# Ledger of designs, part 4: VHH binders against WD repeat-containing protein 54 (Wdr54)

Target 1, 334 residues: WD repeat-containing protein 54 (Wdr54), of Mus musculus (Mouse) (q9r0d8)
Amino acid sequence: MFRRERSIPLRSSAAALSNNLSVLQLPARDLTHFGVVHGPSAQLLSAAPEGVPLAQRQLHVKEGAGVSPPLITQVHWCVLPFRVLLVLTSHRGIQMYESDGSVMVYWHALDSGDASSVQAMFARGIAASVHFICVGTCSGRVLVFDIPAKGPNIVLSEELAGHQTPITDIATERAQGQDGVADMVTADDSGVLCVWRSGPEFTLLTRIPGFGVPCPSVQLWQGIVAAGYGNGQVRLYDASTGALHVQISAHARTISALDLAPEVGKLLSAAEDTFVHIWKLNRNPESGSIEVEHCHGECISDTQVCGARFCDPLGSSFAVTGYDLAEILRFGTV

## First folded at step 22 (VHH; from u2 with S103A)

Design v4
Fold by ESMFold2, last read:
Structure v4 (fold): chain B 334 residues (1-334), chain A 119 residues (1-119)
Amino acid sequence: as target 1 above (334 residues)
Amino acid sequence: EVQLLESGGGEVQPGGSLRLSCAASGFTFSSYEMSWYRQAPGKQREWVSHIRSGGHTNYAESVKGRFTISRDNAKNTLYLQMSSLRAEDTAVYYCARYSDYWALEMDVWGQGTLVTVKP
């Protein structure tokens, strides 16, 4: 199966946040860019399978003189048809950078009002759909930014309602050009899921009610919503109907990451129980029901896993971050 | 001043071989990642192969096993050894450079060299 490969050192550890590993796959160059957040900074690394990091950079939220930087919640490479932006969310809002993190091209401050605000403000959940970047907020609203092919003329084009608790994660899948096909899913701290179709006006297609636990991580693949929950369950829903097809007691503790290898239909789940599992997703051609098969389990000893991602579309390798772990662990097939 | 000059293209029979060269000047060649791309008539430019400064190579699936990329850092030259050539390999071949590991686009391109595989 999978075997441990050479790790990538971090200057610090990963923060104990769900989904705290982002990747940008560069398969032609056999490179992967990694992003990991800790406190007010994000560490960006470029690494090849055969060695230590080839390049590294640290990114801080930009602030005025005398203002302390806010805590970062997520960093993510948003791949759009004509450009790639590095997006950073924090307790003060959203910043968007050129893909190498060197130049900020846009920012949006969350409206915290004055000292009478009771709720802690933050952004969390980042995904790209078509030419849009979508970012979740603590109120449950999802901000939609329209991204031009070139230049800094980014605009907030829509705010989506459908959640009443903080957004935890957003996942997208490239639409096949068909009307009514879901291409985005959003999740929140109540376990509610919303399934959308992107467009000039986003359409809510399906709302899946929660069942009393948060949903930290979500994925969308070929009409399947995969959701990872605070009780360690993975659930697979039909995106068009919202019907629960599969419920897996995958982990003993909170799922902190889900990822998908889209060319092969493999799902990765990772949790605070120190395990990473890989599952194969299929549909029964006669009934249309969603089926799942367990492929691999990996124990990351003494590690609260906080991020895990495939490093290639075929699911031949994956990487893991953990709280108090000063390296990114990597695993690959023989 | 940074320049890339391809050579070695020509006409060849199916199943034949050619070696393309890319002469680099105006920069420290050994420090840069390099790629070959190709563009067939009426088609979009497509990636063919890549080589990192340390010598690690990668290939598009369509050419894997038939093409070999290499570099001679002492001669500032990038090579593409092409064998078992097919009609679909007919294209203008370009060499190109990435400015660094963070760049997502090539910053320097050659003028190209035509490879024609006879039907």
Scores: ipSAE 0.644, ipTM 0.858, lowest interface PAE 1.4, mean pLDDT 89
Fold by ESMFold2, last read:
Formats: structure tokens, sequence, C-alpha cells
Structure v4 (fold): chain B 334 residues (1-334), chain A 119 residues (1-119)
């Protein structure tokens, strides 16, 4: 059973964007880094389980003389084998920072010469796969950056085609030590999903068709694709075949966040209906069918959820951001 | 010059106890998070225990209930009290410092002190 814990104050509120909470878990130190975006800035906070922020920092995207700073769409810690980068996406492109946000090491502009179209272009969706960082764009293209073990020699190595509408989210395999066939899933505003194997050349393994609603949030774990949709459904697909195994009427409104606790196979779903639900994922060992059971439901008092993430790999705590809230809400087991 | 110097290692019988010390110099010890790590021959370095500047502690599962990390900020010294020692605890033990809460890697390591638990 989860119970409300002390919240972490924000200097400003969270923007009303899906997936607007990023977490870097530091379990040996019993410490969590949080990232939240609003307008042209991202707030970074480091906090202990007792909810006292131990450090905080704000990132502002800088532009050349005479231009306004772009609106940020996401911030995310990309964990790679030999480094961790903090990645920002915005209406002008992608910026990559050292993990503490102190130094920008790389940037990529989507439309560098056209200031008049800034609001029409954006990047959205950030994930790491092996030594690659993948970022979605409003055109449906996914940019693949090859990240060196050290230094700033980051290269745009590939652009993936598979979507015709803006990318909403990208997820990579959350299970440690599993060499499955699927490494990454991309989702878009039409509800189409693409499943990929990463490598020097990314390969499209399967495409899962939409059914008339957007897919704002997606997760991948042990060959299971979990997708959260604009109609409040959670769907579980087999990643290798694309076959739908489970359809859950999980929420009454748009799902704004999914997260996974990979050591225990727990899925968190959160939505504009003010609820967070926790589900246990499993496969039937006899049939191979994906199964799900409901573990917990939490009503987040009077706020539309914008982001929700587990704060530890065992899923014993989670955090929530909400529309117009100047704090990160936290919940933990007894 | 920032330095960490471990001491207190040695040979011990199974089930015995040892207390390791880590003397810190060249920085404001009370402001920093500290950890103990260990490395057995032929194995990778393994996290053992962590203590924040405010005194909160955490332990690897393999040592919970047997090891206690502590600090004496007046003496600039980190400790690891080890009890109920087993053969698997044989390793070189290192103390280490994080530069701040944002750091993901230790910035200062000691030279290590050898602990040997006799068969």
Amino acid sequence: as target 1 above (334 residues)
Amino acid sequence: EVQLLESGGGEVQPGGSLRLSCAASGFTFSSYEMSWYRQAPGKQREWVSHIRSGGHTNYAESVKGRFTISRDNAKNTLYLQMSSLRAEDTAVYYCARYSDYWALEMDVWGQGTLVTVKP
C-alpha cells in the first residue's frame, strides 16, 4: 500500500505536457534526481526520500543575440555504457549536457535558418539504446546520435522513417541482461508504434497500426510493449510479433505517462483523469501470453497528471507532476 | 591536496570483527558524501556502504546487518565496523568521496587496505 509522502517544491509549476517528469535513480546513495520542464526552462532537483531537496539547478536554453529562448518539450537523463548525458528537446532542436546540466556538449538544430517557423517545429521523445541517443521530431522522423565514450564528437548517424505524424515518445528495453530481439519502440500522435533493433544500422522489426487515437507514452520490458493511449486504454503487445495480447480500460481520459519498475515487472500508468494505477506484468509460462493484474490505484487530489515515474527499480515509490502544481508529489510503500 | 588514507586492515578469523578507518585531509570533510568499496582479486570493484553528510546510511545487501558505516566529522575520519566476517569479505577496501550531489562518479579514492578472512 502506497501513502502520500512529503512533496518536493518547484520554483515554478510543471507544464501541461505528457511525460513531464524525468528521473535518474541513485539507489546506492538513496537519492533521486528529478527533471521538470516549464516554458523555456527545466528544473533539476536532487532529493532524498524524506522530500528535502538537497540540491537544485535550473537550465535555460541560450540562443544567439536577438532571438528568444525556445520552449522546452522534454528533459531526460540518457544512461549510456560509459557516460550519462542530460538531453533537452525544444522547438529549435536538441541540446545535450553533462549529467549535472552544467556544460552543454552538443546541439542539433532542426530548422536553424527559419525563425518564423519555430513554433511549428519541435523535437519530442528521448531515449538511449547502447551508445545511441534517439530523439523524435514533429515530422515523424527519429534522429539517431552516435555517442562517443568521451568528449564532444557526437554524430547524427541515422534518421529513421516509420511514422507520418509527430513522435510522442520513445522507449528502450528496461530489463537488464536481456538480449531480446527488440531494443526500442517509437510512438506517434496517430497511435502507430514502430519496434526496432538498434545497431550500426537500426532495423524496423514490426509496425503496430493505430486505431484512431494518439499514443502519448510507451514502455518496453522483456519483449512486452506497453502503450498508453489518448482514450485511456493501456495495451500490451508482443514486441517481436506486434500482436495485441491485453487491452485494459485503465483510465477515463488521456494517459499522460507510463513508467516501469524493471526488477519486479510493475507498470505505472497515469492520466488526465487524476489517477495513477500500478499493474504487474507477467507471461504465462505455458502459453507465452502476456498477463496483467491490478496492484494499486491512487487518486491524485484535484490535478491532471502530467508526469509520473517510479523512484526506485523495485517500484516501492513513485513521483507525480500535475498541471498547475508547484510541487512534485511523492508516494511510497509503508 | 585532497587525500584519503585507509587503515585497519589485516587477517581475521571467520566470524571475527575489524574496524577500518579512512583519514581525510585537504577538504571540508563534513560537507561530503562518502562510501566504502571493495575489490576481491580478479573481480570488479563492488559498492559496500554509503553515508551522506547528514549521517544517513545505506548498505549493499551482502553486508546488511554485519557492517556499520559511520563518520566522525571532528576527526575527519570515516569508519567501517565489520562483524561476522566471512571468507567472501576478503578484499581490498577503499574509501571514496563524491564531489557533490550531482556527481555520478567518485572523484577521490584512497589507496586501499587489505582485509583477509582466514579459511
Scores: ipSAE 0.700, ipTM 0.878, lowest interface PAE 1.1, mean pLDDT 89
Fold by OpenDDE, look of step 22:
Structure v4 (fold): chain B 334 residues (1-334), chain A 119 residues (1-119)
Amino acid sequence: as target 1 above (334 residues)
Amino acid sequence: EVQLLESGGGEVQPGGSLRLSCAASGFTFSSYEMSWYRQAPGKQREWVSHIRSGGHTNYAESVKGRFTISRDNAKNTLYLQMSSLRAEDTAVYYCARYSDYWALEMDVWGQGTLVTVKP
């Protein structure tokens, strides 16, 4: 059974964005870092398990001359085998920082190829795979950045074309050393899912059609694509075939966040309907069928949940952000 | 100059006890998180224990219940009390400092002290 724990105060409230919470666990130190965006700023917090804030930092997107501060769309710690980077996406571009946010190591400006297009550009959807960081764009392109072990020599290595609508989320799974296995999934505003294999060149393996509903959040786990939709549905697909295995009316409103505890196969879902749910995913080894079990449900009263993440590898705790809420809510098992 | 100096290593029989010390100098010891690491021959360095400035402690599962990390801020010294020592505890033990709560890596290391557990 989960109980509410001490909340972590924020200096400013969380913006009404999907996946508006990043969590970096530091188990050896019993520390957890949190990232939350609000307008032109990203709030970084280091907290003890008891919810005691230990440190905080604010990052801002640098203003261009004469332009209003760009809005941040997402903050995320990208954990690579050799490096951790903090990535910020905004209406101006993509910024990569050292893990503590102290130094910007890379900047990518979103260029509207058409000088005449008054259309607001933005990036969102951030994930890391092997030595790549992938970032989604409003054009439906996924930018793949090659990340060196040290230094600022980050290079845009590839642009993936698989979507025609804005990317909403990107999820990756660490390849357990099996060659040829899908390790990335991308989602867009039309609900289309693309399953990719990383490599020197990313390869599109499977395209899952949308059904006219946005997919704000997506996860990948052991060949299972978990997708959360604007209609409150969670769908589980086979990543290899694209076949729908499970459809759940999990929420009454749009899902704003999915997260996965990969070691135990638990899925966290959060939505604007004030609910957070934990699900257990399972693949039947005999039939190959995907199964899901509801484990826990939590109602966060009067809160439009916009971010939710597990805070430990076992999925025994999780944190939540809400629209216009100036705190990170915490829940843990007793 | 910022420095960490480990001491107290030696040979001990299985089941024995040993207390390691780490003397800190050149910085405000009381303000920093400290950790013990160890590296066995032919193995990678592994985390053993951690202590915050406020005294909160954490341990690796392999040493939990047997090792105790503590600090004396007045003496600028970090300690590791080891009990019920096992052969697998044989390693060079290092003390290290975290620069701040945002740091992912330790910025200062000692030279290490050798602990050998053998019959």
Scores: ipSAE 0.768, ipTM 0.897, lowest interface PAE 0.6, mean pLDDT 94
Fold by OpenDDE, last read:
Structure v4 (fold): chain B 334 residues (1-334), chain A 119 residues (1-119)
Amino acid sequence: as target 1 above (334 residues)
Amino acid sequence: EVQLLESGGGEVQPGGSLRLSCAASGFTFSSYEMSWYRQAPGKQREWVSHIRSGGHTNYAESVKGRFTISRDNAKNTLYLQMSSLRAEDTAVYYCARYSDYWALEMDVWGQGTLVTVKP
C-alpha cells in the first residue's frame, strides 16, 4: 500500500501543463532529480529519498525580442546511452542543456523570423531514442535531433510528418536489440497515435486513428501503446497492428500524465480528476493478450494533477505535481 | 592539484577482511560525495558504495552487509572496510569524486588499488 511521504517544496506552483514532471533517478547515490515547469521558469530539484532537497536550479527561456517572456511547455531529462541532456521546450523553441542545466549546448528556434505567422509556436513532447532526441511541435511535426556523444554539435536530422495537429507527447522504448521493432510513439491533440521505428531514417510503422479526443500522454511497452485521453480513458493498443486491446475508464477527467515502470509492467495514470492510479499490465506471451489490473488508487484532494512519475524502477514509489501546488508530492510503498 | 590516491589493496583469503583507503588532496574533501568502484579482469567497472558529505551511505547489493564505506574529513580520507571477502570481490578498486549533486559522472578518479581474494 502506498503512503504519502514528505513532500518536496517548490519555489513556485506547477503550471497547468500535461506531463509536468520529469524524474531522473540516481539509485547509486540515492538521489532523485525532479524537473517542474512553473510558467516562465523550470525548476530543477535534487532530493534525497526522504524528500529533503539537496540542490535546486532554475532555467529560463532565452529572452528574445518578444514583449512577454515565453512560457515553458516541458522540461525533460533525455537519457541516451552515452549522454544525458536536459531538454526544455517553450513557445520560442527548444533548448538543450547539459544534464545539470548549467550550460546550454543547443538552441532551436521555432520562429523562422517571418513576422507573418501570428500563430503562437510551441514545442511539446520530448523523448530520446538511441542517439536521437525527438521533440514535438504545434504543427504536428516531430523534430529529430542527432545527438553527439560530446559537445554542442547537435544537428536536426529529420522532421517527421505523421500528425496534423499539435504533438502532445512522445514516448520511446529502449530497443532490446531486436531489429525492426517499434521504439517510438507520438500522440497529438486529435488523439492520433503514430508508431515509429528509429534509425538513420525514421519510419512510420503504424498509424492509430483518434476518436476526436486529445491524447495528452502516451507510453510504449513491449509492443503495446498505452494512451491516456482527454475523456479519462486509458487505451492499450497493439503497436504493430494498431488494434485496441483494452479500454479502461480510468478517470473522470482528462489524463494529464502516464508513466511506466517497464521492468515490472506497471503503468501510472494521473488526471485532472485528482486521482492517480497504478495499473499492472500482464501480457500473455502465448496469446499476446493483455490484462490490466488495478493496483492502487490515490486521491489528491482539490488538486488538478498535471504530472506524475515513478521514482524507482520497481514502481514502488511515485511523485506528483499539481496545478497551483507549490510542492512535489511523494508516495511510497510500505 | 586535485588528487585521489587509493591504498590498502592486497591478497587475502576468502572470508578475510581488508580496509582500503583513499587519500584526497587539492580540494575540500568534506564537501564532496565520494564513491568506490571496482573493476574485475575482463569485466566492466561497477559501482560498489557511495557516501554523501553528510555521511549517508549506499551499497551495491553484492556487497551489502559485507562492506562499509566511511570517511574521515579531518584526514581527507575515504575508507572501504571489506569483510567476508569472496573470490568475486577480486578487482581493482577505485575511489571517485562527484563534483556536485547535479553531476552524473565523477570528475576525479584515483589510480586504483588491487584486491585479490584467493584461496
Scores: ipSAE 0.841, ipTM 0.929, lowest interface PAE 0.5, mean pLDDT 94

Design v4
Fold by ESMFold2, last read:
Structure v4 (fold): chain B 334 residues (1-334), chain A 119 residues (1-119)
Amino acid sequence: as target 1 above (334 residues)
Amino acid sequence: EVQLLESGGGEVQPGGSLRLSCAASGFTFSSYEMSWYRQAPGKQREWVSHIRSGGHTNYAESVKGRFTISRDNAKNTLYLQMSSLRAEDTAVYYCARYSDYWALEMDVWGQGTLVTVKP
């Protein structure tokens, strides 16, 4: 059983965008960093479980002379083996910052800049795999950045083709895998999923066709692709084969967020229908079939949910952002 | 200059107790988050315990219930009370400071103090 906890105030509301809540869990310090976007601004907050914000920061997209600030689509902490970068996507491109948002270390423009061959109108979808940061674009191409262990020598190393419509979300494997299991999944506005193995050259393992609805949010855990769709359906696929194992009519409206608590195999789904649901994922050890059990349903009264994330690896707490809501709502187990 | 200096390490029998101290100087100690880490021979440094400036504490699962972190802001000293010690607790213990809540890495480390739990 979850109970409502003290909310964290925002200076402004969250924008009505899918996946509009990013967290960086700091379990050793019993802290969580939160990121929420609205227009040209991202709000960064550091808060303890008791709900007191201990630090706050505003991050604005760097502006050229005489140019209006671009709208931000997403902010995300990319955790790499040797560093953490705060990555911000917008209608102008990609910006990468030191983890505290204080210093920009890299910029990639999507509009007609001389340094780029990409012609996409906006970036959306951010994930890290090993030492790569992958970012989606509105053309359906995925940009792969090779991140050095130290310093600013970040390189666009690859562009992945596989989608014909804008990327909605990218997720990487949340659990330690050994062999032959997928590293990354990408999703688009047509509901197509592409499953990849990362490396010096990324390889497409499987393409999962859409079925007439967009896929705003995806997660990947222990070879399970969890996909949340515009019709409120959650689908669970085997990442290696692309086979559909489970189909859940989880919500009445568009799913706007999925998250995973990887240590316990809990999946969170949140939607425009004002609900957050928590599911337990498992594989049958004999058959290999993916199994799911409903654990919790939470109604967020009068709130169109736009982001929801677990605040700890055990899934004992989660946070929610909503359209026109000037606070981050929090829930924890008793 | 900002400095951290550990003391109190030594040899103990299994089931025994030790108290480690970390003397801080060159900064306003009461304003900073502090942690203990340890590094066993041949292993990577691992987190042990954390205390925020307001006194909230947290512990690694392997030491929960056996170790207690505390601070004395009047003496600028961080402590780690270690009880029910086991062979696996043998390590060099370090105290460390975060520069602020946004920092993801410690900016100041002590030199370490060796704890050896016999057999």
Scores: ipSAE 0.676, ipTM 0.867, lowest interface PAE 1.2, mean pLDDT 89
Fold by ESMFold2, fold request of step 25:
Structure v4 (fold): chain B 334 residues (1-334), chain A 119 residues (1-119)
Amino acid sequence: as target 1 above (334 residues)
Amino acid sequence: EVQLLESGGGEVQPGGSLRLSCAASGFTFSSYEMSWYRQAPGKQREWVSHIRSGGHTNYAESVKGRFTISRDNAKNTLYLQMSSLRAEDTAVYYCARYSDYWALEMDVWGQGTLVTVKP
């Protein structure tokens, strides 16, 4: 059972964007780094379980055209085998920083020829696979950046086709230290999912068609694709075949976040219906069928949930951000 | 100059106890997070325990209940009290410092002190 813990104050609030909470878990130090976006800035916080922030930092979108600063869509710590980069996406492009946000290592500009009108260009969806960082775009293309073990010599090595609507989210395999057939899943505003294997060239393993509903959030764990949809459904697919195994009417409104606690196989879903639910994922050892069990439901009163993440790999705690909420809410087990 | 100097290592029988010390100099010790690491012959260095500037502690699963990390800010000294020692605890033990809460790697290491648990 989870109990509300002391919250972490924000200088402002979270923007009403899906997946608007990123964490870097530091379990040896019993410490968590949090990232939350609002408008042209991202707030970074380092906090202990006691709920007081020990450090704070702000990152800002790279300025350009001039009438107003462009909006940030996401901030994410990309953990690669030999380094960690903090990646920020916006309507201007992609900013990559050293893990502490102190030094920008790389900048990739999106085409901004129409910068003085309604911005149609943006990046959204950030994940790391092996030595690659993958970032989604509004066209449905996924940009693949080859990240060197050291230094700033980052190269756009590939653009992946498979989507025809804006990318909503990208997730990579959460199982630590295991080789899997599927390395990455991408999702879009039409509800299409693409499952990929990374390598010298990324290969499309499976394309899962949509059903008329956007897919704001996805996760990948031990060959299970978990997808959260705009109608409140969670669906679980076999990553290698694309076969739908489980369909859950999990929420009454749009799912805004999914997360995994990879050491215990727990899935967190959060939605605009003010609920967070925790599910246990398993495979039947005989049939290989994906199974799910509901473990916990938490009502976050008066909160349009924007982001939710586990704060440790065992799923013993999670954090929530909400629209117009000037704090990160935290919940922990006994 | 920032320095860390370990002491207290030695040989001990199985089930015995040792206390390691790490003398810190050249910085405001009370403001920094500190850790102990160890490296057995032929193995990679592994994390043992951690203490935050405010006194909160954490331990690797292999040493929980047997080792205790502590700090004396007045003496600028980090300690590791080891008990119920086993042969697999034989290693060179290092103390180390994080530069700040954002750092992911230690910026200062001691030279290490050898702990040998006899078979």
Scores: ipSAE 0.658, ipTM 0.864, lowest interface PAE 1.3, mean pLDDT 89

